# Ledger of designs, part 21: VH-VL binders against Lactate racemization regulatory protein (larR)

Target 1, 221 residues: Lactate racemization regulatory protein (larR), of Lactiplantibacillus plantarum (f9uss8)
Amino acid sequence: MVLTDIEYLLSYLEAHHVPTIKKKRHTYLTYHGLAEHYTYVLKDGIIKNSIILQDGREYNLSYIAKPDVISLLRDEVSRSTDQPFNVRIESEYATFYQVNRVAFWKYVNSTPELQNYVKNYYRKKLSENILRLQRMVMNGKKGAICAFIYSLVDLFGRKVNEGILIDFVVTNDDIAGFCGISSRSSVNRMLKELRTDGVITVKNHKFIIQDVSYLLDQIAN
Below, E stands for the ipSAE of ESMFold2; O stands for the ipSAE of OpenDDE; V2 stands for 0.75 times the mean of E and O plus 0.25 times the DockQ between their complexes.

## First folded at step 10 (VH-VL; framework fv_ebronucimab)

Design x1 (from w1 with heavy chain S100D; at its last look DockQ between E and O 0.69; V2 from the best seeds 0.00; counts 0 for: pae O 5.0 > 2)
Fold by OpenDDE, look of step 10:
Structure x1 (fold): chain C 221 residues (1-221), chain A 122 residues (1-122), chain B 111 residues (1-111)
Amino acid sequence: as target 1 above (221 residues)
Amino acid sequence: EVQLVESGGGLVQPGRSLRLSCAASGFTFDDYAMNWVRQAPGKGLEWVSGISYNSGSISYADSVQGRFTISRDNGKNSLYLQMNSLRAEDTALYFCAKDDYFEYGQGYFDYWGQGTMVTVSS
Amino acid sequence: QSELTQPRSVSGSPGQSVTISCTGTSSDVGGYNYVHWYQQHPGKAPKLLISDVSKRPSGVPDRFSGSKSGNTASLTISGLQAEDEADYYCSSYTSSSTYYVFGTGTDVTVL
């Protein structure tokens, strides 16, 4: 069986007995001080990346629900914005490889598979950032919310009889943070509109997308 | 004006059943989750149960799980709490509370009824 | 956890400032910004005082303020008045077995 690039990385880290850190839900992996010396790789769990804006508001960047390197993008964003970068654990637990930064790049530079991983990593992250930018500049907050909800399909989506279940609890506050919406009430109102229009429903604190086409139409506009 | 009016309380013996009702007015009832919160005499507030706008999400406190059933009739702007196998510790003033933000359990209670008293005693 | 921890009672003289703490865990107070405060006068229904850690509903005086640090939320009453004598309850969304949890309540007395 041919390993994917990330699987190869994980196997490599395991083979080299790289230390792991396990964190509980809603705790934070703080990069201050650690980021200079280590590269962090999510082994298992779900995390949320965010930045703290100058006015103290939190802007949510992304969920990561699969094994992946989390610190490469962080370093670039932090340097460019000079804003704190946060990683919050969203699953019951999350486990990270704590890789010496120098060692990490030695591994990458000596292994074609890992080079390819890093290449694809940046490509993926660039694409995600473009989509994020699109959401932010979209006409209307409602469109942004629709785009965000749709983006959850790839991460947490599961087909059910009623539509597509987003099998992950997302708070209105989180939505606000992802969409750059300062008013929680505004988010709530827009979600109610989507509900009323039969676009989404809620079951067991999770979204069910009933009209994917509507979301896509909003994203295309 | 938002109004929540509880009814159905009374004196019952242990093991019996009681059904509480809450009549809502002054807002679009089917847009909001509703909750029951109770307060034993001289004690604090205890969340009992919540139900989303469309009954798609229902939750209970551990203390009442399996004994109480929350439901709603959006056509009648009414919230209900069926209480079975009542115990002495269920004695409390039961409040109906409107949940302002949460279709899926994350909100605050911006409006409360005056409550209906349930007394469970032999 | 079945409830959030509050001091049983807090007292102050008129014009003073009092603070009520509400301590939970990373599954509730520490995990979310969904901490709310309710005021309850004797024989009355609870009234929403603060929502979402620090937001004041219309009609609530600005002498009431809320904050949160770690697993502890705080309600501060500045310029204490006689009418502030009441029970105060915090609440939070929780990801535990229940979706909502209340604090144990704090009796505020104005001396």
Scores: ipSAE 0.017, ipTM 0.639, lowest interface PAE 5.0, mean pLDDT 88
Fold by ESMFold2, look of step 10:
Structure x1 (fold): chain C 221 residues (1-221), chain A 122 residues (1-122), chain B 111 residues (1-111)
Amino acid sequence: as target 1 above (221 residues)
Amino acid sequence: EVQLVESGGGLVQPGRSLRLSCAASGFTFDDYAMNWVRQAPGKGLEWVSGISYNSGSISYADSVQGRFTISRDNGKNSLYLQMNSLRAEDTALYFCAKDDYFEYGQGYFDYWGQGTMVTVSS
Amino acid sequence: QSELTQPRSVSGSPGQSVTISCTGTSSDVGGYNYVHWYQQHPGKAPKLLISDVSKRPSGVPDRFSGSKSGNTASLTISGLQAEDEADYYCSSYTSSSTYYVFGTGTDVTVL
């Protein structure tokens, strides 16, 4: 079977015996603004990207739940670079390949398949961020929550008899942080509306989506 | 006016069973998770068990796992705790607590009952 | 950790400020903003005092405030009054299978 871009990168890193590190739940791999000498590639686990707001609240940007490069947002020649956001472990553990930043770009610059991965990485990330921006600015609070819950299907969704299980514990504080809502009571009220309309239910602390069409209808076209 | 009234406590021998009840009023019972919390004489608070609005999520403190069973009847606005194989260390005042969220853990206990005393001694 | 760590007691004179610490781990206090504080007078049920680290419910005097740094949450009582003499408990969401944990409790004495 032909390797995907990310499978090629992982195979390349394994062939070069790139070391790994393991981090525990709710510890940080990197912090916004911290100088770092490494490029990290997620091997296993779930992480969350965020920025700390002026009031100390964490504004959540995205999850990475499948193997991927954590960030490629700086030039190719600098030994170190400021990190664009906080990266926190959300699974019990997460494992990362740890590659010297200059060495990583040396690999890319000498390997056409890795160059293609990087080009596709930037295209993918830009498209995802544009889509997120459009859905967030064109929706009210309820639409933002619906858009966020729907986005979890691709990350954590699993079909079960009762509907689509979101196979990850997502707290109401997480929802508030991803949707830019400062009031937990507003999130709880919107979730109650979704429950009473038969859109979601809860089992073992996880959401089950019972009516995907409703979520889509609440999202701006 | 939110009210939580516990009942079913008493003096019981080790190894026996009791069933605690909590009658709820003044709020929509099936919108919220419910919890049992206990306090042994002279000791601090210990969370015992929680149950989500629809009974779809249930967990227990390690000290009572396998011996206690939480349940609710949303038609009667009632929370229950079946306590089997009682031990002396289960002696405590047992509180019924309303969660502010439909899933326990992510909320806080905004209303408490006055508690029902369970004494386990020979 | 089966309990969050609090000091056994603190004391202060009327009008002074006291602070109660509540220390956990990254699995609870450090990892989430679901830290709450309860006040319990002798012979009475606990009462919610502070929710979600720093939010004060309606009817709670503004001399009660909460904060968090790292794995430690703090309750501050400014302008201490005689009726503040009580036991104080923190609690937190935890990523463990129990999902909830209480602190060991702190006895506040007003001199």
Scores: ipSAE 0.639, ipTM 0.840, lowest interface PAE 1.8, mean pLDDT 89
ESMFold2 (binder alone), look of step 10: mean pLDDT 92; pTM 0.938

Design x2 (from w1 with light chain S91Q T94D S97L T98S; at its last look DockQ between E and O 0.16; V2 from the best seeds 0.00; counts 0 for: pae E 4.6 > 2, placed apart)
Fold by OpenDDE, look of step 10:
Structure x2 (fold): chain C 221 residues (1-221), chain A 122 residues (1-122), chain B 111 residues (1-111)
Amino acid sequence: as target 1 above (221 residues)
Amino acid sequence: EVQLVESGGGLVQPGRSLRLSCAASGFTFDDYAMNWVRQAPGKGLEWVSGISYNSGSISYADSVQGRFTISRDNGKNSLYLQMNSLRAEDTALYFCAKDSYFEYGQGYFDYWGQGTMVTVSS
Amino acid sequence: QSELTQPRSVSGSPGQSVTISCTGTSSDVGGYNYVHWYQQHPGKAPKLLISDVSKRPSGVPDRFSGSKSGNTASLTISGLQAEDEADYYCQSYDSSLSYYVFGTGTDVTVL
């Protein structure tokens, strides 16, 4: 059985008895809370990466809902913005490997499989960031929201009779943070429009996408 | 002008039932979640129940779970609260409160009715 | 039942500033910026005073302001006036329970 890159990383970390940290929902791993000399790997759970802007607002970067490295770009982002990098736990619990940064790179440099993982990691993150930029600059606020909701399909989407259930509670505050929208009322208004147009419905605080084509059209424009 | 008018309150014995109504006007009723909030005499505010714009989401406070039922008729711009197995501790002024969002839980109450008094006493 | 903790009462003289705290947990006040404040005069329905930690609805004087740090939100009334004598309630959302939660309420007295 051939392990995926991330599976290989996890197996490697286990084999080296790397310590883990377990955190509760809505607790934070902040820039100050994350030791700079550690690399963190999500073992299980769901997290949200964000940065705190100078004005105190939080900008949401991404959800991570499967095992992955969460801190490879942290320093770069922090250096670029000189703002704290936050990791909030969104699931009931999340478990992290706490890897010494020097040791981590030693592992990577000595293992072709891990080198490949890191390469793919950067490609993936770069792609995500490009898409994020596109959402923010090309489609306006409504388009950004549509694009964001669509992006949740891969992470949390499940087919149901009514459409695609996003099986994860995403708050309007979260949406605002992901889309760079300062007014949550604006988010609400736009969501209302999507609801009225039959694009989405909300049940049990979760989105159901009823018209994926509409979302895609908004993204394409 | 937004108006919320509660009715149906009164004096009732423990174990009995009562149905409250709230008539809404001045806004698009089916665009917003609606809530019931109560206030015992001389006490603070307590959220009782919330219902989303399409009734797709409903929740109750633990204190009323299993006894109260919230519902709405969007065609009549009306909110209801069926209260069964009433207890003395249910004595309160019951407010109808408009939610700022179409889904309850993440909004605030921007408009309130004047309330209808429910007294549960033997 | 879960409630947000407020001081029972605060008082001040006209023109002074008073602050009301609202303390919750990481599941409510600390989780999101879903903290709202209501003013209630005797015999009246509550009135929305502050939404989303610090937003003032139209008609609310600028002497009312809100803030939040960690699990504690605060309402500040500057330039206290006689008409400000009322009960004040904070309200948030408990994400773990999907409930709205109110604070215990604070009686503001103008001396």
Scores: ipSAE 0.801, ipTM 0.901, lowest interface PAE 0.6, mean pLDDT 92
Fold by ESMFold2, look of step 10:
Structure x2 (fold): chain C 221 residues (1-221), chain A 122 residues (1-122), chain B 111 residues (1-111)
Amino acid sequence: as target 1 above (221 residues)
Amino acid sequence: EVQLVESGGGLVQPGRSLRLSCAASGFTFDDYAMNWVRQAPGKGLEWVSGISYNSGSISYADSVQGRFTISRDNGKNSLYLQMNSLRAEDTALYFCAKDSYFEYGQGYFDYWGQGTMVTVSS
Amino acid sequence: QSELTQPRSVSGSPGQSVTISCTGTSSDVGGYNYVHWYQQHPGKAPKLLISDVSKRPSGVPDRFSGSKSGNTASLTISGLQAEDEADYYCQSYDSSLSYYVFGTGTDVTVL
């Protein structure tokens, strides 16, 4: 066992001299509904993917904070090349491999290790989407916020004396978009309730989780 | 509609005290931090002080530290600024500003009062 | 006392674009996405124009846009109109001092 699935993909792209591009904070790599002929693979940085709803609200799907393929919803024979998500850079910069969509799938179809990466990628994304739907339907707005904050532990969590620091700034607008909440004021009120109950605190614009069991209880059925 | 109405300004001599009030309506007052911002005649904006939704965190600009005291009464939807040992450089229009967040330092000022003028001269 | 640096004035003709810079440090503009912009007409209270670097509140025209790079945030007014003649202030949070700071202010003149 030499390389993980993603390490193999990155090495493969380097060996094939796939070019990279660099984008700065709060610019978009791709937009929902526009045609795109490339597959992008995150090399470094942090991005957020989202869609814009008909009423203008932004619905945030996930952060990608480790190397990973941005989207595989279109294959080499798809009738539509429309990009399924908006992808915005959340770090100061992010770097992506840019590979022709058809060429990418040719690599995958000829390489069992890349096929394994793709199978695991779809399992992971399906699981994430099921949990996201559950947050939105079963837990109410406050439960959705608790589930979202808890989900940040795996992405950005770091133990400190005061609890678990979420070492990334997440705005109320971002939380509203991840949780399907229409207003900043609703997010503010629910975060205030969590602060008042001793579940979280906010220092230097970052959350510190002080009562993980409370978050888990709000996620439970 | 959100309204913030300042009062208590006036002409005072250096070394005297003055208490400003801000009456808030049209929103849930104790969901938000509150701030005082001042503007000397012909000059820019200067943040003076902020107070969290529950008064648990309070901060002051260096220029007023030890002389001014911010407070709030959530039962009366009111914000206060007690100004002691006033100096000529404290002459300004004082605005009450609603924070968008329950702690100061995390949000922006989405609503402002029209201000109350404080003039310090002998 | 810290403050964010803005140009004293900028001017443009109707229909043109102007850009106002707001320069801070890694303790404020460079470290956080909490940069906001306010417009103030003479004799009036400030009004929020842009929050969180680039977000437009409801009722603010699309000709106002914001961005930042490193320690500098920018407000751009495209399609400049006579009513845009006002003072403009940026605002951030200084993590080293733990309080809000405003920019020095910029007078925008429509020629």
Scores: ipSAE 0.289, ipTM 0.693, lowest interface PAE 4.6, mean pLDDT 86
ESMFold2 (binder alone), look of step 10: mean pLDDT 92; pTM 0.939

Design x3 (from w1 with light chain Y100W; at its last look DockQ between E and O 0.14; V2 from the best seeds 0.00; counts 0 for: pae E 5.3 > 2, placed apart)
Fold by OpenDDE, look of step 10:
Order: C-alpha cells, then sequence, then structure tokens
Structure x3 (fold): chain C 221 residues (1-221), chain A 122 residues (1-122), chain B 111 residues (1-111)
C-alpha cells in the first residue's frame, strides 16, 4: 500500500521518535502563538486555528480535522499581522508531533516525498485562503455564512434523511469569527433567515443542510 | 410587551405527577427556544429543561432526566412541563424563561415569568 | 449537579465598586463566550443584566459591566446604589449534556 503524503510524514516522524503532546478540549497548544522553535503536526483530533486581532477579537481561520502540519504558515501570518496565532483543541483530545523546526526542514530537504507534501500543503493553504477571502468580500455577510456552512460539509458532513448533518458543534460565536462578523446577533438573525427559508435546520446544536443548492447559489464562483 | 405566565403549581405528595404550563405573549413564540428554570426555597437557580423552536431539540438536567417531559404548542403559544415521580428535592419555584435564540444553549434568557410554586411533601 | 462557583456574598458602601466572580471550566466559562448575568431581587423573577460576557441590554445602567479571563467571568458594579442589593447569578453554555449551567449565586449587600 502506497502511503499518502501525510501518511508518509507521520511514518517519518514516528520513525524518528519525534515527541508528541496531548491536549484537552478547549485548551490551546499555545495561547500567545506557536513556539518558533517547533513545527507542529496534528496526529489526531480536531483543532481550530485563529488569530487575535489588535482590538482583542478573535478571527477564526480554519478547522483541521485530519492529520496535517499546522504551523508552516504561522510565522508568515504572525509577521504580517503582528498578532498571535492560536491553536485551540476542539475534540475531546488532540495529539501533536512537536518537531524541531530545523530538524523538520532537514527532513523535508532530504526527502522528495516530504518536499512534495510541503508543496501540496502550500497549494492547499493558498486555496483555502483564497476561498476565505472570497467569503469575506463577496455576497455580504449572509453569503459568507452560507459559504462557511458549506465548507463544513467536507470536514464534518454526513448524509442523513433530512439532508446533510454537520456532525460538529459550531457556535454562532465561531461563525462570527470565521466570517469576520463583529455582531453575534447579526449571525443569529441570518441563521434565522436561513432556517425560515428552509435552507438549514438546527438539531442538538448541529446544522442540518436541507438546501445545498441555496448555499451554492450564495457562494461566488 | 413580552409576558410569560406560569401555572399548574401546587402541593403534591412524593411520587405524584404535576403538569406546569406557561402562556407566552408579546413575541413570535415559534421563533424562540423556551426553557424551564427552577429555584428551591432559599437556593439558587437551576436549569431544568429546554426545547427548541420546533421541538426538534430537547434537553433535560440530569436531576430530572427520565421523570420530566418538556413540550410546547406553538399554536397556543404555550410551554409545558410534565413532572412525574416527583421528589422532595423537586420543591421549587418554576420559571418559564424565553430564550434569545431558536436553539437553546446559544442564547440567553431575556424574559422570565414570575414562576409557579411546586411543593412536594408527605 | 454542576454549578459555577460564585462568592456567597459581597458588600460595599454606596458609590463603591464591587466585583463578583464566576468560575467554571474549559467546558463552560472558559470554552465559550456565552456567559450571562442575572439580577434577582427578593420575591422577584430574575432579570437579564449582562449577556455574552459583556453586553448590556437596554435599560441596564452602564455601571454594570462584565468581563472574562480564562475560566472566570466577572461582574462589576460601579457606583453601588441601594437598589443594587440583590442576588446575582452567572450562567454559561456548557458542552456537557445539560447545555446550561448556573452559578451558585452571590448576595450583594449595600452597607
Amino acid sequence: as target 1 above (221 residues)
Amino acid sequence: EVQLVESGGGLVQPGRSLRLSCAASGFTFDDYAMNWVRQAPGKGLEWVSGISYNSGSISYADSVQGRFTISRDNGKNSLYLQMNSLRAEDTALYFCAKDSYFEYGQGYFDYWGQGTMVTVSS
Amino acid sequence: QSELTQPRSVSGSPGQSVTISCTGTSSDVGGYNYVHWYQQHPGKAPKLLISDVSKRPSGVPDRFSGSKSGNTASLTISGLQAEDEADYYCSSYTSSSTYWVFGTGTDVTVL
């Protein structure tokens, strides 16, 4: 069986006896930002990446729900914004490889498979950032929320009788943070509209998408 | 003006049942989750149960799980709490509380009724 | 039954400032910005005082303010007045099965 790029990375880290850190839900890998000396790789669990804005608000960047490197762009983001980069654990637990940054790049530079991983990593992250930008700029706040909800399908979506269940609790505060909406009440209002229009329903604090086409129509492509 | 009026409280013996009602007015009832919160005499507030706008989601405190049933009739703008197998520790003033959101847990209680007293005693 | 921890009582003279703490865990106060405060006068129903950590509803004086740090939320009453004598309860969304949790309550006395 041929390993995927991420699987190869994980196997490589394991073979080199890279230490792991296990964190509990709603704790931070680092609250003031990731340590500059390490590259972190999510081994298992779900995390949320965010930045703290100058005014103290938190802007949510992404959920990561599968093994992946979480800190390759951290320095770039932090340098550009001069704000802390946070990683919060969203699952019951999350486990990370803590790799010395110098060692990490030595591994990458000496291994074509890891070079390919890093290349693809940047492509993926660039794509995600472009989509995020689109959400923020196009179709207003409601469109942004629609796009965000749709984006959760790949991460947490499960087909159910009523539609597509987002099998992960996302708070309205989280949504506000992801969409750059300063008012949670505004988020509430827009969600109510989506509910009223039969686009979504909420059960046990989880979204069920009932009209995917509506969401797609609200997404600028 | 938002109004919540509880009724149905009274004195009952342990093991008996009681049904509380809450009549709501002054707002679109089916747009909001509703909750029951109780307060034992001289004690603090305790959340009892919540129900979403369309009854699609329901939750109970552990202390009442399996004994109490929350329901609503949106056509009558009414909230109910069926209380079975009542215990002495269920003695409390029971408040109807309006949620600020259509799903309970994501909002706050912006309006409260005056409460109806339930006393469970031998 | 799980509760958020509040001081049993706090007191102050008119014009003074008092602070009520509400301590929870990463599953409630520390995990979400869904911390709310309620004021309850004797024999009356609770009234919403602060929502979402620091938001003040209309009609609530600006001398009431809320904040949060870590697993502890705080309600501050500045310029304490006789009418502020009441019980105060914090509440929070929780990731536990109950979804709501209240604080133990704090009796505020104006001396």
Scores: ipSAE 0.777, ipTM 0.891, lowest interface PAE 0.7, mean pLDDT 92
Fold by ESMFold2, look of step 10:
Structure x3 (fold): chain C 221 residues (1-221), chain A 122 residues (1-122), chain B 111 residues (1-111)
Amino acid sequence: as target 1 above (221 residues)
Amino acid sequence: EVQLVESGGGLVQPGRSLRLSCAASGFTFDDYAMNWVRQAPGKGLEWVSGISYNSGSISYADSVQGRFTISRDNGKNSLYLQMNSLRAEDTALYFCAKDSYFEYGQGYFDYWGQGTMVTVSS
Amino acid sequence: QSELTQPRSVSGSPGQSVTISCTGTSSDVGGYNYVHWYQQHPGKAPKLLISDVSKRPSGVPDRFSGSKSGNTASLTISGLQAEDEADYYCSSYTSSSTYWVFGTGTDVTVL
């Protein structure tokens, strides 16, 4: 059968005996601005990308909840590169392949299937960044929260009798960081408004989306 | 400044009733769930009951189920606990606690009152 | 009520560090990062000390820190001072209940 490009990458790394490392919840794999000699590929677990703003707030960029390369920012020939963001583990554990940066690019440059993975990786990241820009620039605070909650459907969504369960616990602090909102209390108030309007409910600390159309109507293009 | 002021405690005979009140100020009361937490003399903290921002969800500890009733009046920024069929083991300092979230039991208690003492004895 | 296990007491001399454990299960402390710590001085109301495992609210000295490993959360008081003599309680989200659960409490004594 035909392997997806990520399945091919994982099989390639296993065949080449690439070592793995395991990290605990709320520890960091990498930090923004530190030199790094390795490329990391998520094998299993959930991570969050973020940066620390000058006022000390954490600005959250994305979750990675499926196998993928953590970052490919920087040219192909440098022995090391500064990490573009912090990577924190959000699951109980996460496991990563740890690949020397130069070796990783040698694998890619010699292997058409890995080249295709890299091309699709950049296309995907560009699309994601355009959508993130729209969320932050074209929406008010409530619209940003609606867009963020909607984005969780593809990552963690599961149909239940009451609607769409987001099968992952997301704190008000995390939401504030994803939406560029300065306080937990502002996030709490806007979530309360969505609950009052019948758009969401909260059960066992997880969101259930009851009116997806409302969320979509609040999202600017 | 967030303030929570409990009242209505006192000495009462077993089997009797008391009604506790908690007056809230310094925050938007109907943005948050509210809780009652008690502490028997020399003992640890015990969650008693919680109520969501709009009274739409209410829960009780098993030890008080069927005897205590939590309520709130968002127009008066007030939380209440009606305690019926009081027992000696209900003797405790009762705290009003603000939840950090609009739904009870899902956040943390970021502000507490000083408590009102309920003593149940003959 | 379900409880989180804490040591009954911990003591230290001024300037030393003490650590308080809070042990639960994979359904609460081990599974989620909604572990909180409260400080209670004698005759006073509890006060939030640490939220979400390790986050320090404004006004809490930086000698208080929190961490978690497996099913055990820890509160560390470094540079112990006389005013740190108090009772300390943890609490956690649990997937087995609709409300938070408290720890048994720890009496910290400054020698």
Scores: ipSAE 0.227, ipTM 0.653, lowest interface PAE 5.3, mean pLDDT 86
ESMFold2 (binder alone), look of step 10: mean pLDDT 91; pTM 0.922

